# VHH binders against q9xw16, part 45

Target 1, 132 residues: q9xw16
Amino acid sequence: MSGWNAYIDTMTAAAPSIKRCAIVGAADGSVWARTEADNVFKASEEELKTFVALFNDVTQVPAKGADIEGVHYVVPRTEESLIFGKKENTGFFAVKTKSAVLIAVYEGPNEVAAQVRKAVESMQTYLNNAGY
Below, E stands for the ipSAE of ESMFold2; O stands for the ipSAE of OpenDDE; V2 stands for 0.75 times the mean of E and O plus 0.25 times the DockQ between their complexes.

## First folded at step 3 (VHH)

Design c48 (framework vhh_6fv0_2; at its last look DockQ between E and O 0.13; V2 from the best seeds 0.00; counts 0 for: pae E 7.1 > 2, SAP .721 > .668, placed apart)
Fold by ESMFold2, look of step 4:
Structure c48 (fold): chain B 132 residues (1-132), chain A 119 residues (1-119)
Amino acid sequence: as target 1 above (132 residues)
Amino acid sequence: QVQLQESGGGLVQPGGSLRLSCAASGFTFSRYWMYWVRQAPEKGLEWVSTINTGGGYTYYKDSVKGRFTVSRDNAKNTLYLQMNSLKPEDAAQYYCARDLPPPYSGDYRGQGTQVTVSS
């Protein structure tokens, strides 16, 4: 209900393959905003706390994979502030800012993954510059 | 209708303190992140501080960290900014805001309250 939902809308408009999206607190996984209605992002507080903790050491994540919304993803790649997860015809990109983690779950062939990554990284840059 | 009313500004000496208040009405205050921004003459709006809905997370522009403290009282629909160790560069019109300024949010702010620091 906050103005944070405008940032969710901006990412989903920039990359139509994004089906669900959230902005969560990096320290505790608390939900600041998420997609709602028929495409609600439904991850528990406990799951999100575990998920954001992956950014404490991204080098360990490819060996473990990652869980979001009760789905286990293979993580073929991480970067200092980015985790990419993949399962079948779906995947996610998650990026960390100073205070938050942006999570975008998408569906589609490999060709759309770059568009999704661009959308979340553009927002990451904006939020970091705004002090988040 | 969303209404924000700032108060508590004034004239202080360098090193002095002020406490700003922002009275909110026309929306469910406790469900929104709140912000302090400021504007000096010939300058654009500058973000100062942010507080989440419950008050458990606060964020500050680097130049005010350790000197300014943002807080809120959701029962009174009021946002506060405690400003200590004020410097001439802190002189500005201070506004509370419900959302961040453009491009992605922030079309609601109050009329502002003036902070003047004699130099």
Scores: ipSAE 0.014, ipTM 0.310, lowest interface PAE 7.1, mean pLDDT 85
Fold by ESMFold2-Fast, scan of step 3:
Structure c48 (fold): chain B 132 residues (1-132), chain A 119 residues (1-119)
Amino acid sequence: as target 1 above (132 residues)
Amino acid sequence: QVQLQESGGGLVQPGGSLRLSCAASGFTFSRYWMYWVRQAPEKGLEWVSTINTGGGYTYYKDSVKGRFTVSRDNAKNTLYLQMNSLKPEDAAQYYCARDLPPPYSGDYRGQGTQVTVSS
């Protein structure tokens, strides 16, 4: 197992409503680690490159939404290093660190969304403190 | 200098228990996730367990779930691994590691501690 896979496992253990997630390079969207097998994170290399570029100006994202795994999400608002989206009972949280973007796709109501957000923000803090 | 010193290994019979310790120095222990890895004879390094900075989140290799418990004492800069219901497959040299994001697979120092499970 790679080191990055341990972080994927940690996030999914902390928030079981995470269906799929990935850690990707902030500069190019290259996949460092992702969920696999029955819950494989399906986003293409091209889609991820486009997605991480959204962090160059998050204020423009709510007007256009965001695409993850071929699904178009409505983005109600953004914060400086956080993009989140909703589509029916599905949602995502994505956070940027110095070198990485963490993406977690979940299913469920608003009460599970709070735990997913907490899990990705905790990992964001840890990675930033570790220099990534 | 970063130093990690493992202890608590030994010879046990199948079904026995051991508690491993890892004394950390040379870095701010409470800021790092920690993990245990092991290396059995003629096998590669194998991840066993991970624990976050505060100890509230732990993750285990499937084959040790329910038998091993990782914990930490940040005031003492010490990491622990409680091993119950030991099996012959658990025999290995055990190392603790400071969890650094890749490209590092982990940073461990010292001899590790030997666990032998013999009938």
Scores: ipSAE 0.005, ipTM 0.190, lowest interface PAE 11.0, mean pLDDT 83
Fold by OpenDDE, look of step 4:
Structure c48 (fold): chain B 132 residues (1-132), chain A 119 residues (1-119)
Amino acid sequence: as target 1 above (132 residues)
Amino acid sequence: QVQLQESGGGLVQPGGSLRLSCAASGFTFSRYWMYWVRQAPEKGLEWVSTINTGGGYTYYKDSVKGRFTVSRDNAKNTLYLQMNSLKPEDAAQYYCARDLPPPYSGDYRGQGTQVTVSS
């Protein structure tokens, strides 16, 4: 297990509603770590390359939505380093650090979204403080 | 000031048991998820277990499931890790951590307690 896998495990443990998770390079969408086995994060490298590029101009994302793992999500709004999407009882949170993008796909009612966001943003804060 | 102090480590034979404790202070312990992590020589930091604020949800690394049990006493500001059926590969420095395991920060984990498993 790489050091990055430990962070994947930590995030998924902190928010039980997270179904899949990935840490990818902010520059190119390269996968540094991802959930595996029954909960494998399925996004292709090409898709991730496109996804991380959304952070170059987050203001345009609500108009067109975002695709993860072949699923199209509505993006209600964005922040400078945060993109989140919804589709029925599923959604995702994606946060950008200095060098990485953290992606968490979750399933559940709206009430679980807060915990998912907290897990991802906590990791974001940690990584930023660590220089990543 | 956030402080965490691990204890309970030691030398045991394979199949033995240890109970680790973590004394927390400087923050509202009951409001935070807590974590156990470990680091063996020449290996990176490894997640071991997580427990939510009330203790109703616990999570484990696959390799320790069924052998390790995490618990907490919020009234005592203490985190526990019961380790049974210990294996040589469990030998490591064990740390308790708040929110997320930090490899570089002393603010969110203690000095650790050494667990050695040898016949």
Scores: ipSAE 0.037, ipTM 0.381, lowest interface PAE 3.4, mean pLDDT 89
ESMFold2 (binder alone), look of step 4: mean pLDDT 83; pTM 0.850

Design c49 (framework vhh_6fv0_2)
Fold by ESMFold2-Fast, scan of step 3:
Structure c49 (fold): chain B 132 residues (1-132), chain A 119 residues (1-119)
Amino acid sequence: as target 1 above (132 residues)
Amino acid sequence: QVQLQESGGGLVQPGGSLRLSCAASGFTFSTYWMYWVRQAPEKGLEWVSTISWGGGSTYYKDSVKGRFTVSRDNAKNTLYLQMNSLKPEDAAQYYCARDLPPPYRGDYRGQGTQVTVSS
C-alpha cells in the first residue's frame, strides 16, 4: 500500500490541483493506492468495478457519462485508454495501463486540467514501460 | 546485471549541504524514470524525488521542495540529488531506485548512502 502511494505522491506533486486520486486494478477496480485523510478518495468497490469496465468499450461512455465518488460527470469524448469528464468547476482524468487504471480528480479551470492530464499521462507511460 | 551505487552522504550540521550521486550500470539508464527514496532508523521507506527519462520533469516531496534538486546526466549514467538547508528530519539512509515498492518487478535499489544531520 505504502509503496504504490509513492506513485500517488508523485502525481500530486506534479499537479497540485489534483484534489483526490487513486490507482486501481484494471481487471476489477481493486484499490492499490489512494489519497487518504482530508483528501480521501471515496469511490466504493462497486463504483470502481463499474468504472474500470468502461475501458472495455470507451465509445459508449460519452452517451452515458461516468460516475466517480457519487458524482456524475459529463464525458465529452474518449480516447482508447483515456476517459475524462467535467462537472462544473471539477473534473477528472482516468487512464488505463496494461494492468492499472489511474484516476485523478481535480478542481479548477481548463489551464489546470491540461497540467493534470500531463501528469496522469506521464505516469501512465512510466507504468506501461515498467510492465504494469 | 542491474547495479546502482550511491555516494556523497556524510555528517553535516543543520543548514548544511550535501550532493548525492548514483552511478547506474547494467541497463539503459536514459530510458528509465529514477527515484530518490530514504529510510530513517525504525521507519519505512519514504519517497523523496522523481526525475523523468530526459530530466525535463522533476517532482518532490512537499517537505523538501525548494531545498532539494534532482538532476541526471544520461551521458554518464549518473543521477544526482543536491540537498541544501538540511534539517535533522532529513537524516536517513538515501537510496536511488529504478523501481518502487510493491507491487514491483524486482528490487532495483542500490545499497544506499547515509546522511546524518546533527550538531
Scores: ipSAE 0.005, ipTM 0.191, lowest interface PAE 10.0, mean pLDDT 82

Design c5 (framework vhh_6fv0_2)
Fold by ESMFold2-Fast, scan of step 3:
Parts: sequence; C-alpha cells; structure tokens
Structure c5 (fold): chain B 132 residues (1-132), chain A 119 residues (1-119)
Amino acid sequence: as target 1 above (132 residues)
Amino acid sequence: QVQLQESGGGLVQPGGSLRLSCAASGFTFSDYWMYWVRQAPEKGLEWVSTINTGGGSTYYKDSVKGRFTVSRDNAKNTLYLQMNSLKPEDAAQYYCARDLPPPWEGDYRGQGTQVTVSS
C-alpha cells in the first residue's frame, strides 16, 4: 500500500532535523516522493533534471556549486555517489542509488549535518540492496 | 561575537609561495569545518579549500589542487593556507569562513588578505 512515501517517512523519523526531502528518478529527476504540506519540497522539474545530471561527473560540482529549491549551495567536496552543500544555516545531502537520487535539506550546525548524512546514506544502502 | 582575522598576503612573483593565516575567536573553533574563499576584482567569491574539524580531511578547487595545502591548529584557533607555485590567476583577496559563501555578511567575515602575483 505504501508507495515511495514510506521511505520519506523512514528518513525523517531517523533524522528529525531534515526539514524537507525527496526521492527522485536518477535518469530524469522525476519526483517519486517528497515531503508535503508545511514541509513541502519545492523544486522545479527543470531544476531536478539539472541536479541529477551532476551525478554523471561529481568531480566538477565543487567548482560550480549546486541549485536546490532555487537556492545556490556551495559544494565543498563530493564522493562517488554523494553531493552535499552548504549555504549559511541551510545545507543538503544528496545520494545516488542505481535508479534514484535521495535529497535531504536541513538547517543547523555540522553536528546536525552528520545525523542527516547518516540517515540518507542508510537509506541509500537499503535501496541499493533492494535493487533501486 | 564570531571574528575571523586573515593575514599573510603580499606580492610574489609567479612560482612563488605564501602562507596565509586566519585567527578565529568568539566560537569553539574545533567544532567547525573551515573554508578558504577568494575574490578577484571582476569575479564573484570562489571557494578554494575546505578542512574538517580535526584536519584529517581536506578538499580543494581543481585549479589549486597539488599547489595549495590547508591545515589547522585547534590549540591556537588558527587556520592556514600554504600556497605554492602561485600563478597570476591566484591573485585575489583571500578570506577564511566558518559559514559558506555566498552570501554571508556581518562580523563573521574577516577583512581578508590580499595576494598579488606579478613579475
């Protein structure tokens, strides 16, 4: 019965400091699930298509940064399937699986960021093991 | 309040070296990732380097990789940037940051230190 919203619920339960998050298609940035209502993840289809394409060569991202929800983030580093960014009090973690990209936006200091990263990477592992 | 004070800039010839310092106060320095950014006269702020809380993980803009080394001394609340093999394109005002630009404002941004590379 659940659809992809169950995975959003799992991530936000694991890291309550996540303000907004989404699961999108790795090929096209199509939204599979996202936070709604007061925590609605607001990103255009064009922006998400551009964002997921960054995973085709993550080594170029620190030089340019990344845009999520109309906000330009500085990306200090990347890993093979991880892009994270920071702008003042706001940050994000995005991880790629075989078929999906998980994006979590948070607000807070580096200790909050560590909790959010762990939640996103745990879900990445789960989805990869499930063939997604 | 949070304060950052950069120093160590100057005039060097291409191929020269400089070591920049950033003295931090008003916060627990060892709890924060730190960043170096720069701005040339007709460019926006550019990220240069990142260092984690313990200094064990460092990251660099592609154009400075292999030439610049970031480090920190948490006992002295000081961040460093060792710049070797300087190129004319490296000429800029250099700033250290606790919060990533752009755009941050106010007392958390130091005055910067000027690096000029000319023969």
Scores: ipSAE 0.005, ipTM 0.150, lowest interface PAE 15.1, mean pLDDT 81

Design c50 (framework vhh_7pa5_2; at its last look DockQ between E and O 0.46; V2 from the best seeds 0.00; counts 0 for: pae E 7.9 > 2)
Fold by OpenDDE, look of step 4:
Structure c50 (fold): chain B 132 residues (1-132), chain A 119 residues (1-119)
Amino acid sequence: as target 1 above (132 residues)
Amino acid sequence: QVQLVESGGGMVQPGGSLRLSCAASGFTFSDYWMYWVRRAPGKGPEWVSTINTGGGSTYYADSVKGRFTISRDNAKNTLYLQMNSLKPEDTALYYCARDLPPPYEGDYWGQGTQVTVSS
């Protein structure tokens, strides 16, 4: 287990509705850690490279949506360091730190989204304070 | 110099309890999330629990949920782990850590305290 895997476990523990999760490099989309086994995060390196680049101009993302693991999500709105998407009873939250992008894919009703966001943003704050 | 010193480990029977402590020094304790990590014989390190700076949020690995409780006293620069209903599979060296950068470096955790659960 790497140190980054501990952060994955922390987020999934904080929000049980998270099905898959990953921590990737903000510059190139390289995978630092991900959920594995029955809940393997399946995004390709090429897809992640494209995804993290969305943070270069988040204002354009709502018009285009975002793709994760081959699934297209509608993006209602964005913030400077936050992209979130929805598809039926699933969605994702992605936040950017100084050097990383945290991605959490969840399943459930809209009510679970708040807990997922809180888990990801809490980790964002922690990592930023730690210099990551 | 950052220093973390674990204590409270020992040998107990299954179903028993232990309370671990971690004394922190050399940094502003209240500014950091804290972690417990364990290493069982023949296994890699396993995340056990974490607590945020103020103590208002705690998280646990599935293997210890409902049995372990993490807490902190920022005035005493001390982290705690109350372990109840202990099982043989909880046998491990337990470490206190303020950060867990890849792949788990010694600069961020202590020497560990041994917990042994056996009949």
Scores: ipSAE 0.022, ipTM 0.384, lowest interface PAE 4.0, mean pLDDT 89
Fold by ESMFold2, look of step 4:
Structure c50 (fold): chain B 132 residues (1-132), chain A 119 residues (1-119)
Amino acid sequence: as target 1 above (132 residues)
Amino acid sequence: QVQLVESGGGMVQPGGSLRLSCAASGFTFSDYWMYWVRRAPGKGPEWVSTINTGGGSTYYADSVKGRFTISRDNAKNTLYLQMNSLKPEDTALYYCARDLPPPYEGDYWGQGTQVTVSS
């Protein structure tokens, strides 16, 4: 298996509330790895291109929300390289590295969101330091 | 030239233990997360365990949690997998891997080390 797929498995093991996740190219949204099978991360090429472009100006995202997998999320929180989205008992964290965007979609109450954030931010830091 | 060489496999009875080693060269081992994967006969690759750069965070597949322990010695450029309470379903070819492979790495980085658990 490739190292990209191992990072998918590592993130889902780090935060079991993650139900789907992906690593996509920051410039174009191209999929480098994703959860598969019964947990397929299902987002179109066009949707992912639009999604990663949100990082060009994260300050505008809370006013408009964000779409991923055909689902519209309220975005109560952004930081320079992080977008947090919520819908009902689900949510996502997305973080940007030099070359990639890591997206994790989770289910559960707000207390699990911190674990999901830690998992994606740990990977973000590692990939940035490795040049990705 | 990145090189990973697995060793320490063998035959053990159910309930037994083995310790796998992975010797790393050609890159700064301490800068990379490392992981183990395994391939049982006739099956695709299965992720087993991951360890961060310093060894402070470890992650395991549900099928091995509580029985296997991943570790590393950054001074010796070596990754380890301690395998306890082995079961027949752990029978597989075990590979170690680096986070982001070079262009010529496929599903696995070498020939691996065989673990066989049988009565």
Scores: ipSAE 0.032, ipTM 0.472, lowest interface PAE 7.9, mean pLDDT 84
Fold by ESMFold2-Fast, scan of step 3:
Structure c50 (fold): chain B 132 residues (1-132), chain A 119 residues (1-119)
Amino acid sequence: as target 1 above (132 residues)
Amino acid sequence: QVQLVESGGGMVQPGGSLRLSCAASGFTFSDYWMYWVRRAPGKGPEWVSTINTGGGSTYYADSVKGRFTISRDNAKNTLYLQMNSLKPEDTALYYCARDLPPPYEGDYWGQGTQVTVSS
């Protein structure tokens, strides 16, 4: 079951600015893997269930924003399989694959965000190609 | 340099109206989605409204839907927020923001313009 932890490690190695991240089931928000210890991803299962449901209609997300780890993020716009948000110097990128949602929370300026988005989208492509 | 200059704030009574403007310079305004964010005293930022590059798609926070209208004039490099039926809870500093193209999240808050709704 810990095999999914290797993908978390891959993402954080590709973008060291990722503070916390997780891979969750697209249907129910169940956690497949997440960062732990000093970088523990703290979202509850109920919060994640609500979050992944946002991908059912991403066009509604800007009106409500998104909550991750009890933090409310401004989501000014969305793309078909991408939700991203910002709050002060923190932000997140979340992408949906066929069966998973990848969530990466970062801290830092917009140059940091570019690296995080690239890492998340690379993993999205990999998982889609692997049938997930 | 990128500049966003807000104006149009002021004091109004409940039920009143204000029109905010945001004059943009230093970038190609028509290439960017734009949005308004507000911050009430002692609270974090709250997203208010977003508009796409052409002005054909708009989005609103549930708290302002039906009362506020976002619009833009790309020829004048100006973003607007028409605020009707103002409530005391709309009291906040209102910021104009430029949404950076992917891979970046939104950026460039202006100086803000104060809106105070009091009886």
Scores: ipSAE 0.000, ipTM 0.255, lowest interface PAE 12.5, mean pLDDT 84
ESMFold2 (binder alone), look of step 4: mean pLDDT 85; pTM 0.857

Design c6 (framework vhh_6fv0_2)
Fold by ESMFold2-Fast, scan of step 3:
Structure c6 (fold): chain B 132 residues (1-132), chain A 119 residues (1-119)
Amino acid sequence: as target 1 above (132 residues)
Amino acid sequence: QVQLQESGGGLVQPGGSLRLSCAASGFTFSDYWMYWVRQAPEKGLEWVSTINTGGGSTYYKDSVKGRFTVSRDNAKNTLYLQMNSLKPEDAAQYYCARDLPPPFEGDYRGQGTQVTVSS
């Protein structure tokens, strides 16, 4: 668990606009690591289980949207291993690896979204190459 | 500067129809996917529909599927939303947005166009 916390730190250092983030199991939504304290990622186990199941068929997600931390996000479209959403001045990027889903919630305009996506995709590539 | 200007809203009876338009300027309209979102008073933003660059692929929120049709005219830089069989739940401020390639989210610029459904 402690080793996975280092990757949370790496992502937030690469994109300071990330307000909260987590690394969860792709099969069950179990939390491997998440931001804590003033930046606590507060999604419930039930919500995360539901969320990771969205990657079983991402093409259905825009019709329903997605819920993270009790907040319903508009999802305009998806890519094979990417779900992103927006609600007002907040948004998220979630990417799937072989065995994990990375979720980053941010606040701010399009410029911060660019950095957040780059950070989660870089981590996605790293974890896939590491066999996760 | 990128500008999106919505129009075509109004007051209709339940079961009525409206056609919304979104005039785009300041960018190459034909290069972008576009979408419609709406927001009712005291509610969050809801995605309604998405259309690809050529207009051949369209996606809809479940509650509007079969009633709403999104289309676009790239020669006129205009996005449309044909709304049929309007319900009270469809009453909202409607906005158009361009879908910037990831990692950017769409632009939610403009005042939108108000749709009211009542007798």
Scores: ipSAE 0.000, ipTM 0.173, lowest interface PAE 13.4, mean pLDDT 82

Design c7 (framework vhh_6fv0_2)
Fold by ESMFold2-Fast, scan of step 3:
Structure c7 (fold): chain B 132 residues (1-132), chain A 119 residues (1-119)
Amino acid sequence: as target 1 above (132 residues)
Amino acid sequence: QVQLQESGGGLVQPGGSLRLSCAASGFTFSDYWMYWVRQAPEKGLEWVSTINTGGGSTYYKDSVKGRFTVSRDNAKNTLYLQMNSLKPEDAAQYYCARDLPPPSEGDYRGQGTQVTVSS
């Protein structure tokens, strides 16, 4: 088990409505850790490379949306290190650290989305402080 | 130089308790999130619990929540796992682990400590 898998498990335990998540390299979208088995995160290497490049200029993202696991999400707005999207009753939060991008896909109402965002941002803060 | 030494395992009956310890050395313990993982015979590695740097946030595998408590003593560079109401499914080799930068796969520095639950 990767050390990075412990962060995946921590985020999922903090917000059980996370259905799938991954930690990928900010430079190239390479997968460091992801949920597996029944909750496997199935984004392709090419899709992840495209996705992490969105953080080079997040202001362009709301006009285009974002694709994760072959699903096109509407992105209502972005923040400097945060991209989030919605598609029907599902959504995602993605945050960038110095070296990584954390992506969490969830299902549920807005209260659930708030918990997922908090879990992802808490992990982002820890990893940034740890130099990742 | 990084060393993690687990202890406290043993044989208990179902419903019993054990307290595991992990003594850390060779790094600044208080700077790292720590976690417990386990591996039962014929099974893969399973994450069990995570604790943040200050000990104020803890997270657990669903099947152990309410029964296990993770804690840490940064002054002693020691991580603990209090295991109550032990079940046969909890029998495993338990390892403590420090977070590692990619591409490291979870690096257990100790031999682990064996937990056996039987009547």
Scores: ipSAE 0.006, ipTM 0.387, lowest interface PAE 8.9, mean pLDDT 83

Design c8 (framework vhh_6fv0_2; at its last look DockQ between E and O 0.67; V2 from the best seeds 0.00; counts 0 for: pae E 4.0 > 2)
Fold by ESMFold2-Fast, scan of step 3:
Structure c8 (fold): chain B 132 residues (1-132), chain A 119 residues (1-119)
Amino acid sequence: as target 1 above (132 residues)
Amino acid sequence: QVQLQESGGGLVQPGGSLRLSCAASGFTFSDYWMYWVRQAPEKGLEWVSTINTGGGSTYYKDSVKGRFTVSRDNAKNTLYLQMNSLKPEDAAQYYCARDLPPPREGDYRGQGTQVTVSS
């Protein structure tokens, strides 16, 4: 087990409604860690490379939406380092740090979404402070 | 240079308590989130608990919530795990671990401390 796997475990413990999540390189979408086993985060290398490139200009994302694990999400709005999307009872939050992108896919209502956002933003703050 | 030394394990009856310690050296302890992980015989490593740099935020594996409490003393470079209401399934070698970005750095765990829960 790498150190990055402990970050995955920490995020899922902080927000149990996270079904799948990953930490990927911001430059290339390379996977540093992801949920495994019954909740494996299954996204192709090409999809992740495309996804992290969205952070180069987040203002374009609401017009196109975003694809994660072959699922197309509607992105209602973005912030400079945050992309989030929704599709029926599922959604995601993705945040960029200096060198990483954290992606969390969840299921549930708005109260659950708020918890997931806080967990992901907490990890974003920690990684930025650690130089990542 | 990074060293982690676990202690405090032992044999207890079901329902008993133990307090584990992890003495850290070779790095600025207060800059890192710390983790407890465990490995039972013939099983893989399992995450148990996480604590942030200041000790104000703690996270736990579902099966230990309410029974285990992680804490830290940054002045002493020491991490703790208070384990109450121990169950046979808690028997394992317990290790403390430091956050290790990037992935290539390895896992910087100590030698571990053995916890046995006898029925």
Scores: ipSAE 0.028, ipTM 0.428, lowest interface PAE 6.7, mean pLDDT 84
Fold by OpenDDE, look of step 4:
Structure c8 (fold): chain B 132 residues (1-132), chain A 119 residues (1-119)
Amino acid sequence: as target 1 above (132 residues)
Amino acid sequence: QVQLQESGGGLVQPGGSLRLSCAASGFTFSDYWMYWVRQAPEKGLEWVSTINTGGGSTYYKDSVKGRFTVSRDNAKNTLYLQMNSLKPEDAAQYYCARDLPPPREGDYRGQGTQVTVSS
């Protein structure tokens, strides 16, 4: 176990709606840690490489959406270091730090989205301050 | 150098309580999230709890929710884990941990403190 695995477990524990998480390299989409066991984060390396590259120009992402784990999500809007998507009663939040992208996939009504966002942004802020 | 030293472990009966402490030195303790991990016999290292810098946010493994409480005293550079209603499955070597700086992915841990739960 590494610190990154602990952060995965921390994110998963932040809200019951969070089902799968990953921490990947912002430069290349390499997986640093991910949820395993009953809820394995299943995005491929190629998919993650494409995903993290979306942060190079987030303004275009709403027009084309985003794919995670083979699922296509509608992206209503983006921020400089935030991409979030929706599909029926599921969604994801992805935030970029100095060197990483944190991804949380959740299930539930739209009301749970705020809690998921808070969880990933809290960790984002800390990791940025810590130099990650 | 970064140092972590766990204490407070021991032998208790099921339903008993223990309070673990972790003394930190060699870094600015208040700048870091801290977490507890444990390793039971014949099992791998597993995450138990995390606490943010100010102590206002805490996170727990499902199996310890409602029984364990993580806290910290930044003025004393000390991390705590209050363990109530202890079960036999909680028996393990407990470690406090802090992640390594980039680009390394590991963490700093102490030598741990042993918790044994037996009637």
Scores: ipSAE 0.879, ipTM 0.931, lowest interface PAE 0.5, mean pLDDT 94
Fold by ESMFold2, look of step 4:
Structure c8 (fold): chain B 132 residues (1-132), chain A 119 residues (1-119)
Amino acid sequence: as target 1 above (132 residues)
Amino acid sequence: QVQLQESGGGLVQPGGSLRLSCAASGFTFSDYWMYWVRQAPEKGLEWVSTINTGGGSTYYKDSVKGRFTVSRDNAKNTLYLQMNSLKPEDAAQYYCARDLPPPREGDYRGQGTQVTVSS
């Protein structure tokens, strides 16, 4: 594995409710790292390209929702560099850095969403400060 | 120019302790999260631990949590891993690491240091 895979492991350790996650290129959705094995993050290249393009105008995303891994999520909240998606007892947080998008798909009630958001935002801050 | 050099490995009995060190040069060590990975014979690399830039946040693989402690000394450009209560399954080549993102080439790991746990 690459060092980016270690950051996948770090995020899942920080918030155990994260079941799958990935770090992808912000320009093209190329996968830099993702969860593997029993929890493979299995979004296609085409889906990821479409997904990261949502950050070009996050204000339009709540009206459309978002698709990842072939699953459609309602998007109740966006911020300049954050998209939150929800479907039943699952959800995702996605955050954008200068060069990457971090995606974490979690399971659990709303109470665990804060842990997931904190995990991805901590990495977002690190990558931005490191110039990524 | 980026260099990482691990040391402190060796042979210990089950239940023993070792302290690994990683000397870093060729980059601004204090600006990077650092991590430890390990590789047992004929197996892939396995993440062990991560530490943030200031050392205030540490993260561990479940199987080592409570036994291993990662730390850093930014003034000495050195990363550490204190390994207590060692088990046979901890035997591996241990590497400290900082990597580059795609599309750049390069895994920035040292040569590694061997930890052997024998009965």
Scores: ipSAE 0.264, ipTM 0.649, lowest interface PAE 4.0, mean pLDDT 86
ESMFold2 (binder alone), look of step 4: mean pLDDT 83; pTM 0.839

